VHH binders against BTB/POZ domain-containing protein 2 (btb2). Designs and how they scored, part 4

Target 1, 284 residues: BTB/POZ domain-containing protein 2 (btb2), of Schizosaccharomyces pombe (o74778)
Amino acid sequence: MSMNSSTEISQEPSIMKPVSSISSFVFNAGFLQGTFSDTTLIIKGETYHLHALFLGRSPVLLQKLIENNPKGDVHYTIEVETEDPYVTKESCLFVLSTLYCDSPRIPAEVNVCSVLAVSDLLGLDTLAFEASSLIEKSIRPETMESVIRFLDPNFEGLERLKMGMYPRFTSGLFNKAIQVMYNTLVSNWNTEYARLLCNLPFEVIKDLLESDKLTVGASSMARYKLANEIVKMRASFRKQNHIEGKGDESVVLAFDEGSRGIQLVHIAPGAESRRKIWKATSVR
Below, E stands for the ipSAE of ESMFold2; O stands for the ipSAE of ESMFold2 at other seeds; V2 stands for 0.75 times the mean of E and O plus 0.25 times the DockQ between their complexes.

## First folded at step 1 (VHH)

Design b10 (framework vhh_8k46_1; at its last look DockQ between E and O 0.76; V2 from the best seeds 0.00; counts 0 for: pae O 10.7 > 2)
Fold by ESMFold2-Fast, scan of step 1:
Structure b10 (fold): chain B 284 residues (1-284), chain A 123 residues (1-123)
Amino acid sequence: as target 1 above (284 residues)
Amino acid sequence: AVQLQASGGGFVQPGGSLRLSCAASGRTFSSYVMGWFRQAPGKEREFVSAISGSGESTYYADSVKGRFTISRDNSKNTVYLQMNSLRAEDTATYYCAAQTSGWYSPLTHYGYWGQGTQVTVSS
C-alpha cells in the first residue's frame, strides 16, 4: 500500500480551480501580458501600456492621472517629461514593474543610478532610498568619479554634491563619497584616484582640503604637505595635457590668535589681481 | 544585437513531455531577462514564462504553473523550457524572447525575438 500513497490521490476529484495569488496575477497578467491595459504612459517619448490602478501607487503618476482625466475616463493618457540622461527605457521598465509587486528588489543586472533617477522622477521614495543605499555601499576610489558625475556632472563643489540631482536622496551618498575621498587622501593613490583629483575643479579640492572631516595628523603642517602634493600633481597634469587659461593654484597656511587653517588660493599667472587674505578658519 | 534560435518542438501525446531550448548570442547573456511566449492558431501571442539574468527569479502563466519549468545555463548562453504533463491546449508555436535591460518587461517591450518552434499535443 505504501507504493500508492501520495498527497495527489487525496485531491481527487479536482473540479475546483484555485484563484491565483494577487501578486502572481498582477505581475504576470497585468505587467508581463498587458491584460486589461487602460493607461498610455509616455516617458521621454517611449510609450508604455499599463494600468491606472497600479500606476497610482506612484504619487507623481497618481497626480498626473487625476489632472489629465479629472472625470474618471475609461482610458488614461499621461506624460512625464525629463531631460535626465539616467532616465532610460531599461530603468523605466524595471521601476514601473515594481508597481506591480509587493516586495521589489533591485537586481544586480540593473543600473542602480538609473533606478534612483526614475524612482525620484516618479516619487517612489522607498525604492529611491534602497537604490541610494546600494550606491552608497558601492562607493570606493575606483567607482567614485562615476558616482560624483551622477550626482553633479560638472563637479561644481561639495555643496552641489550635497544637493545633487536628487536632493531628497543624496545626503547618505554625499556623506559616504566625502568619507571615502577623505580616507583615500591619506593613503597611497592609485592611478584612477590620482586622475580624479586632477580632474576635480578647484572649489572641490579646496573644500576637501579645508574640511574639518579630513584627519591627516596633529598639525597644520601635515595638512599643508598633503595639499601641496595635490596642487603639484594638478599642476603637472595641466602642463602635460596643455590645459590653458587656468590660473596657478597655491596652498597658504592661515593663522590668527590661536586659530589655524589651510587656504587654497587660485591665482591667474601674470594678471594684476587683488590678493585677498582670509582669516584663519578651523579645519577640524 | 542579440540573435535567438529556438528548438525542441515536435509531436507528443497528452501527458507527454518536451524540452525546448533557446540559444542566444551576445556578450552579456547573464544580464538578459529571457522569456517564453506562445501563439495558438487564431489567438494572440501570450506569455508563458520568464527568468531573470541570474536565474534566481522566475514567473509562470497560471495555465502552465506546476507543469512547466524555465531554467538557464549562462555558460552556454541557453534558456530552457521543460514542459511536463502536456495538454491539447498547449499546442502552439513557442517563441523565445530577450530583454537586455536585465529585468522583466511587458510582452510588447521585449527587444529581441527568436524564430518559433512548433509544439503539437494530440492523440
Scores: ipSAE 0.265, ipTM 0.697, lowest interface PAE 4.0, mean pLDDT 77
Fold by ESMFold2, look of step 2:
Structure b10 (fold): chain B 284 residues (1-284), chain A 123 residues (1-123)
Amino acid sequence: as target 1 above (284 residues)
Amino acid sequence: AVQLQASGGGFVQPGGSLRLSCAASGRTFSSYVMGWFRQAPGKEREFVSAISGSGESTYYADSVKGRFTISRDNSKNTVYLQMNSLRAEDTATYYCAAQTSGWYSPLTHYGYWGQGTQVTVSS
């Protein structure tokens, strides 16, 4: 290009140039314009014309550069394969651009979950931990479903939820989501919460509803009614979505087995009719 | 940290069968994609098979498709490789390994490796 910034710099004196910085020229000429690019990087069908020196700041890309240049060739072609739907062109552009920057910050307009995914893919641990921290801070009733889906996109169950799809960075996020639920389930009840509860494993809703940490009105009957509403919504959800083989769920009102007076019961597929069993000291 | 132990190797005649096991200890087993690799003398280590954390997705090298079956039992923290119709070219040290993420290609990013178990198919 006729207006290349590097030409402007070549005519300047050797003292400091306060309106331009080395990092700014490297980012604009290098990353944005691809000047002197020596590497073709391919991620999920998208190509990036970049520089091995800067890509080498990623331990994953450095290893691929070494493996794909055993004879000291001057041009690199490397590919990073992934099945991850969170690896997007927009997030790849952002994360790759951080390799050309001194102190990158995750801007509000990018998908933080996708930044974490690309950071993990490229072995950029500092950026991945920053993304995880931002996800944790964003956990609230209106974002809860998207965070839970990010942790377990294929509905694999509790063990996946506890670890997430990027265990080094996502372990513990589910526990923090549960802590937020204790404080917001009753007070912020809405359609989004209802949908979320229908998709959670039984073990999770059992622990949530039986827990002393969840306050539901002044009586065990209020908690019993709420638990029954949730169990009924979950059953209706499975019917409407043709989900089979999950068995039945019920709520037992129990006065002497816990501080909250209820117990959620799961009846495995193929078991006989659901049974409601009252537990009281005088009836035992 | 996760530790992996492969077992079940041995000597077998061509056409025979073996079942390899890989027992895991440490962190939650079900979060890891598990894989089997093999290395014959003088050859590079090569991919054999992989299975997702849930067991829903399985992957096989072309050379073993239809003869080998990978499976897992998450309650026992164990991955299995059932090897049928064994051939002389299947002779190798077999290694089990675990990925560090659930989204990588089944061929890459194995960060945890077990000790190998020898499989020898008679000449």
Scores: ipSAE 0.037, ipTM 0.475, lowest interface PAE 5.5, mean pLDDT 82
Fold by ESMFold2 at other seeds, look of step 2:
Order: C-alpha cells, then sequence, then structure tokens
Structure b10 (fold): chain B 284 residues (1-284), chain A 123 residues (1-123)
C-alpha cells in the first residue's frame, strides 16, 4: 500500500512505490494538511488543527496540553492568550511549522520581529535567539526606527528600551543600536533619524550627544550646534503634536563635569522658571 | 532568573492595615508585570493584584478593590501591596510573582515566585 494518495490498487504484486520520508510526511501530511490532527490550538482568535506530539516540543504548549487534557480525552483543546501585536497569523504559522521539522531556518521574507514574539510566547528559546541575532545584524540607519519601536512599542522609556518586550532575547539590542548611532548620527540626524530622535527619551539623547564615543567635527562648537539642532527639532515636534508636560530642554557649554564640552539640561514639568532665569542658554 | 522575597506580613485586627513588600534581585525588574497572589489553607492560590512594569497600569481582584493598593519603586526593585480595611477572609499566605514577558495578561504566565509571607487577621 502506498503512503501517497492512491485511487486504485494493482491486482498484481509490484515493486512498492517509494514511501514519503518521515520529514516530508510529517510536514506535508501533518502540518500542512492536518492529517490525523488531535489538537485544536487557539492563538488570538485564530484556530490551528495540529498534533499534540509535535506541539509538545514547545514547553509552553506541552504544559497546556497536560493541564487541559489530564486523562482520557482523544482531543486536546488549548488556548494561548496574548495582546502582543507582533503575534500575527503569518508568524504563528511559520513558528508552529518549525515544530514539525528538524532544522528550521528563518526565511528572509518573514518578519523576524514577529518570529521572535511568537517564539517567546511558545518558549522556543533557540528560535528566539536566532531571531534576535538577525534583528541585531539588520540594525542600520534605515531600520533603526523600526528596531527601536520593536523594543519599546508603547513609549515606556529608557528602562523598556534597555530590555525590550522580550527581555531574555532583546536585552542588549538597544546598546547595539546606540553603537550604530555613534557612527551614523552626524550624517543621518535630520533625515533617517529625525523622527526617531524626536521620540527618544531625553536621557538617551543626553547620553548620546554627551558621549566621547560620538565624534562631531573638530571642536566643542560643532557638537554644541548639532545638539542645539536636535533639541530644537524635538521641541518643534512636541509643539506640532501637542505634546505637553515634558518641560524644557537646552544645551550649555560645560567643561568641568566630564562631558564632551556640552551638557544637555532638562527641567521637569513645573520647574521651567528656574531654568529660564538661572541657567546658561544657547550661544547661538 | 529573578529572585523574589516577600515580607511585611503579620497579625492584625480586623479593620487594620499592613504593607507587604516584595524585593526583587535581577536586572530586568522594570520589564516585568509584578503580581500578588494569596493562598488560604485548603484553598487554591488566587490572584490579588498586579502592576505593569512602568507602574502606570494596576489590576485588582474584585474582592480587594478599594481596600488594597499596589505600587512599585523601580529604583529599589520593590513592589508593594498596601492592605487596608483587612478582614478575616484576607488571612492567607501572600506571594509575589513576576511574569516572564511584558506582553502577558496580568492574570497569567507568572514564571518567577517568591517564598510568601503570612498575613493573619484575627482577634
Amino acid sequence: as target 1 above (284 residues)
Amino acid sequence: AVQLQASGGGFVQPGGSLRLSCAASGRTFSSYVMGWFRQAPGKEREFVSAISGSGESTYYADSVKGRFTISRDNSKNTVYLQMNSLRAEDTATYYCAAQTSGWYSPLTHYGYWGQGTQVTVSS
């Protein structure tokens, strides 16, 4: 008898047709066709008809299979709830498919951030680390804003940026992004980085512009002018978008505090009067 | 890995107050949703309260709304549960816990647990 679809059987003994490889059968008949499926898996309202044996390769799904079918059932029904916007049907299909093969690869055409999100959700650490590595390798001026948004999609600030939304896998990506910015800020601040710089926390802008790792011209004046341009751009952005309660920002010359000849100053909401009266302001 | 240590339990009369603290060790405290759970003798562990990593969102079980307040101080790696108007029904071991990701609902996916602290409301 053939493992492939057959419409008739020969009455004469004949050489048996080649059977499907285990890998081919598992992926095509199992994952793609759902043949002999025994599990209904629900993720964000999407339903997947799959196999407990293969789903059990996910620690998260294994635990749910044990909890939801303690004994005697032939059909499993499990649900994984999340509000993660990076968990999409397409990313779930890809990541679930990796449970049905031995050495999965992340294709160039899939959204790697979404692969990381689903891998984390399902406890697939190796795939999540691979996805994080691909994100790190993709960091450049053209992708910087999307990487930063992925780390902090809700604008929570510096602490979230440092860790990302999936701390085990995204911790350190922000530092890598900052290293790229040190080498690319001067040529991209008013183009590729313009919107990004407007949305970054003041603490990040201050550390970036005061750092000795950032090279801006031959003098403190070049750095001072660049920092003022960025601060002005940020202020205009807040005004244009009616963002209030952020206080004021300014740049001063400072040679005694270990800064790179400048100091960015932020006055918390409600304290702006002291800054306006008592502090040095732009020389431009 | 995150180590969690709950403290501040004790004995109080009905109507009294206690403040529980949960100190966290580890480098990712501010990225976690932190929660308080409790377990009375002979009962299942139940959700009490949760707070987002930033502290901007808080969640409470209906049985404690208006009486308990959750807060956090990320500079001290500590989450607090202020318990007011305590009742005999609040007697339990209180556990603090942390979620493993920033995306999970406040009721589920707590992968890090403290040892618990006893709260007894009687007189």
Scores: ipSAE 0.000, ipTM 0.255, lowest interface PAE 10.7, mean pLDDT 81
ESMFold2 (binder alone), look of step 2: mean pLDDT 80; pTM 0.804

Design b11 (framework vhh_8k46_1)
Fold by ESMFold2-Fast, scan of step 1:
Structure b11 (fold): chain B 284 residues (1-284), chain A 123 residues (1-123)
Amino acid sequence: as target 1 above (284 residues)
Amino acid sequence: AVQLQASGGGFVQPGGSLRLSCAASGFPFSSYAMGWFRQAPGKEREFVSAISASGGSTYYADSVKGRFTISRDNSKNTVYLQMNSLRAEDTATYYCAKGYPRDSGYDLLFDYWGQGTQVTVSS
């Protein structure tokens, strides 16, 4: 039976060659055509007509098959619940199709972030790590906003950025993004990075600008000037968009070991001006 | 459902002007930042301009600064891009994009694009 007979899922007609290879037959007749399907899989309200034998290659789906059909009935019905917006019918179709292949590869045409989301959902670690690797290799100034949004879609801040939403697979991506920013910030902050810098959490900007890995000019004054421009840009952005913030962001000169001559501070509105003065009078 | 409908593109000679419009529906438009992006044949998509939810902040790519002006009409749920002094290198498909809510702190990130409108600058 065709997989498209009673669902909203679109699967293109496959060409069935006479005396097909096992892999070709399994993919074309099994996955695309739904021949001899014995399992109804529901993910996020979308229905897929598939085969327990191939779904069993996913440890998550294998457990659901065992839990939902302990008597071994002739037809299985299993459901995977998720609220993840990256789990789409297109990403599910691709990832489920990999269970019908010996050596799946992620094509350039599919959303790699969505492939990671579904791979995580179904316990497909190898595919999830491959997707994460492709995301890491795609990190450049033009894709930085999308990567940051992918890591922290709920606006939780620095700790979420460090882990991402799929920590087993995404925890290394933020460090790569920061490395790209170290290499490009000085050259691009005023044009290419302006909007990104306005939207990053204060803690990220502080860590970035105070880091010894960020090389700016030959003097601490060059670093101070860059940091001061960035915090002023951030302040203007917050004021124009009526964002409350968590106080005034400021830059002071510092001679503490590891600070590279500057320190970013967050002074709450109504906090003592003396607190800012004390930091400014740091003598050494 | 979020919908963004860009229009106003066409053929224009160098030095000419065009005004692009983007009609938005399916979300509380006045609370969201909006932007314009473009993609020329054989090139990757590039940022053109952005406007905050309040309209108080505008941003422009260096290549268009001083020539293009972004604006919005929250009563009509529409964002505009006024393009003056057009050059051959401005030839591209132009897309409007929905940002995030003003209180999210991610006002300049974009998560949805509609169908584009083609702009061709040629003599």
Scores: ipSAE 0.000, ipTM 0.128, lowest interface PAE 18.6, mean pLDDT 77

Design c01 (framework vhh_6qgx_2)
Fold by ESMFold2-Fast, scan of step 1:
Structure c01 (fold): chain B 284 residues (1-284), chain A 124 residues (1-124)
Amino acid sequence: as target 1 above (284 residues)
Amino acid sequence: QVQLVESGGGLVQAGGSLRLSCAASGRTFSSYAMAWFRRAPGKEREFVAAISWSGGSTFYTDSVKGRFTISRDHAKNTVSLQMNSLRPEDTAVYYCAAGDYGLGRYYEDEYDYWGQGTRVTVSA
């Protein structure tokens, strides 16, 4: 702690910028400010000023950089076309920012379904699998409609639901969703699930309500009453929204040993498809 | 090494406004992302808002979007949180934080430096 007070103290340089970590500089100066950008990336009409070196971490963007500028021109211009509604400007900003970071985390405020969509678009498998895992953990009554619409946005039915729109990453999510629905349907059918149940295809409702995994109560009448209320809700919804169905939805009692005491039937106008199943024989 | 000093907290009626300020020492401020976190009585610390070192990007938790605005002034070495349409549930001790990473804005472990906190009480 002794200092030589007889000698002049050397001054530090008057002009010196703070030294940031490589990761901090790359993210803040590179991604956020666009410092020394050499690439114009256009996704769905939105323009991003970025760097070929970091974009090359995406196999999809690397291929486009090589294809459009094979000799390595001074400035790159590449475009990614997509009609995917889950590819949003906010999700693109986040996913592109991960290319400028060593250990990215998916923030709570970003739509995880959108992160999966952009990760799939850009060939970022690890991030896509992380997004899928977060979606799986988020499945509950309050998020169920969003998850189902992500898997099957046009309500095409069971085959689409089982695969989802990004099959490599979304396959298996419906299995988790349906298990949650088996456990929570009785408490949520006329609240959190009401809109979803009105929009799901008949075959999905049939599969759900006839399932031996759905616990309603000890009596077959409890299951019949639940299914009948849901079918009535679906009919009311169609009537109020002027939707003309191809047939009438009904619930009947079933005595097959493999059934849970009920069967849902869809009768085409003027046709008798499954009406041989038992019904009350007298009308008052 | 950065020291953070918060100011602007106090008591306000529901629907009112407050502006919190965080002063950072020296020119080191220009290399850090800045954030605000809050801790309500009996709860864990939660993220509120963040701003990149350049000021070009801002981030908010859903409960404050449209009501709160984060900004920074490089000439004064300050970051500010303008809080509008305050609600009783906004009552908390508000902390200013500084860190090297803008991407880590939602996670408190991404921030190396923390202020002592300033109390905000919103009356019903």
Scores: ipSAE 0.000, ipTM 0.141, lowest interface PAE 18.9, mean pLDDT 79

Design c02 (framework vhh_6qgx_2)
Fold by ESMFold2-Fast, scan of step 1:
Structure c02 (fold): chain B 284 residues (1-284), chain A 124 residues (1-124)
Amino acid sequence: as target 1 above (284 residues)
Amino acid sequence: QVQLVESGGGLVQAGGSLRLSCAASGRTFSNYAMAWFRRAPGKEREFVAAIRWSGDSTFYTDSVKGRFTISRDHAKNTVSLQMNSLRPEDTAVYYCAASPLTYYGSTWDEYDYWGQGTRVTVSA
């Protein structure tokens, strides 16, 4: 049930009917009109005129209210500092508006990644998990690069990607992205997905191609051919784009007497003298 | 220095269940491959189960498939091994292991960090 919604919620005055419910009155007169505002909230230099009573639903804002006005003065001024580029005025307006609602829903037009960022900033766990769930459901080949950039915006590498910028809420997103990659690798991929495969760290590609969840063709030769194609594509991409850092990638078809069938498995060089191993490898 | 601490070992009757837990001390192992190994009296170290850093890929030795389940909680920095339908042959000291460089680790030499072990005894 998608609903027509705005990507921005204004605090401009609205009309309130005399017989409105408490929740409707709180949202329209309180949030949108700023009626009886007792708190000035500053987030990333933007000012919001709100109410301590409703902001207290955020554990982060409640703590700041208590610390900055322990005797209950008539007006509060509190500030939240952040350098997070995903914290935007539009996302702040939406997330703050949820404090004035009984059952908030994230509209289709709102940037869900930004909603997660602000929810994390304000300690709104339920909304943050809902945002994470919506991001997870939106993961497909065309959106995956955007999700990866959200998890690792500074390209700090594999550890950041696995944790995510908001680790309490994003720990499942990379797992979902990997699942979508398994499904996509079985099918023909488009140019966007090919570009994604070229940009992923070797450790991720190795895990993906060696996974028991990846079922390609009727034999391990089909998996070897797919892995070899991807590794060659990655090598060509790095050469054409003059990417710094030496890394040789190769695919070796693995047959281990201890394991049933042929597998793509990474074995330390010394172990190859004991078994005939064909596996994916990387040189730092 | 990173440490792994196991818990949950004990004595159980054949057909019973035990849940082993492994907690990472002072660091997040969210990016590490995690595994359980066991050593029975007079035997070599044997692979039991592994879970990749992504949490979506699990590997089991044939003797425990369908009976044991490895799982991971990234928020708590823990990996768990749920052991059902235990047999006397499962009696061993169980070790938790972690590696940042291993994505498919079925051999013990692929793991860099190890716990001290927790003893599991299955009677009759």
Scores: ipSAE 0.000, ipTM 0.091, lowest interface PAE 21.0, mean pLDDT 72

Design c03 (framework vhh_6qgx_2)
Fold by ESMFold2-Fast, scan of step 1:
Structure c03 (fold): chain B 284 residues (1-284), chain A 124 residues (1-124)
Amino acid sequence: as target 1 above (284 residues)
Amino acid sequence: QVQLVESGGGLVQAGGSLRLSCAASGFTFSDYAMAWFRRAPGKEREFVAAISRSGGSTFYTDSVKGRFTISRDHAKNTVSLQMNSLRPEDTAVYYCAADLRPYTVGDSYSYDYWGQGTRVTVSA
């Protein structure tokens, strides 16, 4: 049997507990528990009970607080509309919590792309730029598909892939991703990059495989072989998934006698485009 | 009137050699780059080797590099493919092709004129 002193009637003197710091109280009682909340915030149908004083640190929320309570009532109700799938309850909770903290840090467990989406939605530029920087630093073969899908989730085209979603914060991310891909494609095309390469638009594949920045080895035959394997993989993927193309993609190996033995690899969109290349060059 | 006629195909044992020749007629041979393509049983057509109009530049697929040599003779209007150290995997019908442009060598659909092909069989 264990001696349990909690059965004793006599109470020992209480140990003095220190008062919580302002920062700790604001976060725990204010944000986590909603103590003395004066604002009902609705984002994408989810309701949050928060405080106008701290939400006012967001320029977007401050403007909504001013607009939706012109009479100065004691309770605020504001709504933020969005169709952005990256705006999730988890990301909203994290981003809103940063308004109750000084010098917040984005934890490894939170989806950084979702943090950028909510930061953009709420006008939190510093947090959005920090999220963008973290995305840029995370670009590697294992994360490449996630990054490209974040910039253009439907692979809608080159213009969107180059600019990205949230263009204030993601301009250049596509170019950085392609730069990483130039350096790592040869060792990852049939593994980490396989699904992504099958889903990228023809023009992106053409630009990638024809680029003099893509390191494939000293021989044009090495580039031709790589390009042909990728085009073959793309054709198999389209056939397996019943995707109708305007024609099969093809790879052409061209030579330049004027450049005394320099060979060029060219990617063509279909049978009609497989016609002879006239004065082909690595720079178009 | 344009014609490309291949010759030199046949049966050879692994490790052996064959020389394929292609005789061109009906066009100005010296204006055309020349190439050899092959189609193996159960496989797609593939590029083998090409030679520029002047004969100053040659190109090979990796699987034949160092074993095959392409050459041309403007006086005889012929292009030749010397095949050494032949492997069973080299078994195919070999086609001669002509291209007016100096910049296209690898895609069969880019070529202006084609021969009927010559069969090469390499036994194990």
Scores: ipSAE 0.000, ipTM 0.137, lowest interface PAE 20.6, mean pLDDT 76

Design c04 (framework vhh_6qgx_2)
Fold by ESMFold2-Fast, scan of step 1:
Structure c04 (fold): chain B 284 residues (1-284), chain A 124 residues (1-124)
Amino acid sequence: as target 1 above (284 residues)
Amino acid sequence: QVQLVESGGGLVQAGGSLRLSCAASGLTFSRYAMAWFRRAPGKEREFVAAITSSGGTTFYTDSVKGRFTISRDHAKNTVSLQMNSLRPEDTAVYYCAAEPFRYGIPSSTDYQYWGQGTRVTVSA
């Protein structure tokens, strides 16, 4: 008896087939083929047949699995409700597939904004930050309107607008889009941007119209007329699209120690728009 | 085991129509992109049409745009190719193929599963 006998090589080694990696097997057999599915997930009325083990990689889905199946249930049924229009069936399929993969990459053909929305919904921070980074790199003058619309689809006003939608992932993205928009408008004013101006936050419009870098005429009166038209456009746009604002916007001419100026005023809901605003007076 | 079974092939006169069908089994149909390829006698296999897993996006080769329509039925686990205004140049064996999520323009090597094919002959 010798241990050396264990060194004998088997015949026909070329007949042997390689075994799939764990990640390849999990994705192909688990996600694509649905082998041994034990969970029914419902998102916005769409049904997905998946696996509790892999869904548990989402902190949101893990909590629902634990809470909804405490004893004796051999099949899980969980539901995620959302009003977010960027959560689509296609984006859900992609994001759910990443739970069956170790190093997911966002393909060029998938809507990155929708990937961010679903990643936020399911608590997938790493994927959400990757999506946000890709959107940020795509911001240009010709794409900034779409980005701002994505971040503020309901024109919700000031308290959210500095951060925008999905604030844990988009604070830098929102600021970059606003900065590109501001630089475009201050350098190249055009009324063709009317729809974009209707979607911008009040504070951004205020900063833009009160900026000394904006060249829209020779006098403070020209600037005042422009501001009034923008405020009227914004009010009309909100009414037409049934968007709730924080209240009426208005424009006043302000004078301080003989200097010419303009001030944009936001009026809280329920306030009287015809109310007199206190103004400093100076002796000639 | 995954199987793709094509049907609906046959002989048709130029200008006529045919509807090909492909029944899929052994896979979660809603997670696969589906495509049709064809191989004419003595030629290489070429892409014809594809539909994404959701059904939201379709792709066609230039020679069939406006004449062929690809569709899918998740309840029946089938993909169909409606072929109108057929030409003698459309004569080929048509293959159904499946892959996880269709992104971009597929090559003949992009697809994981293939059917055995169904013959379409268009006479002049």
Scores: ipSAE 0.000, ipTM 0.298, lowest interface PAE 13.7, mean pLDDT 74

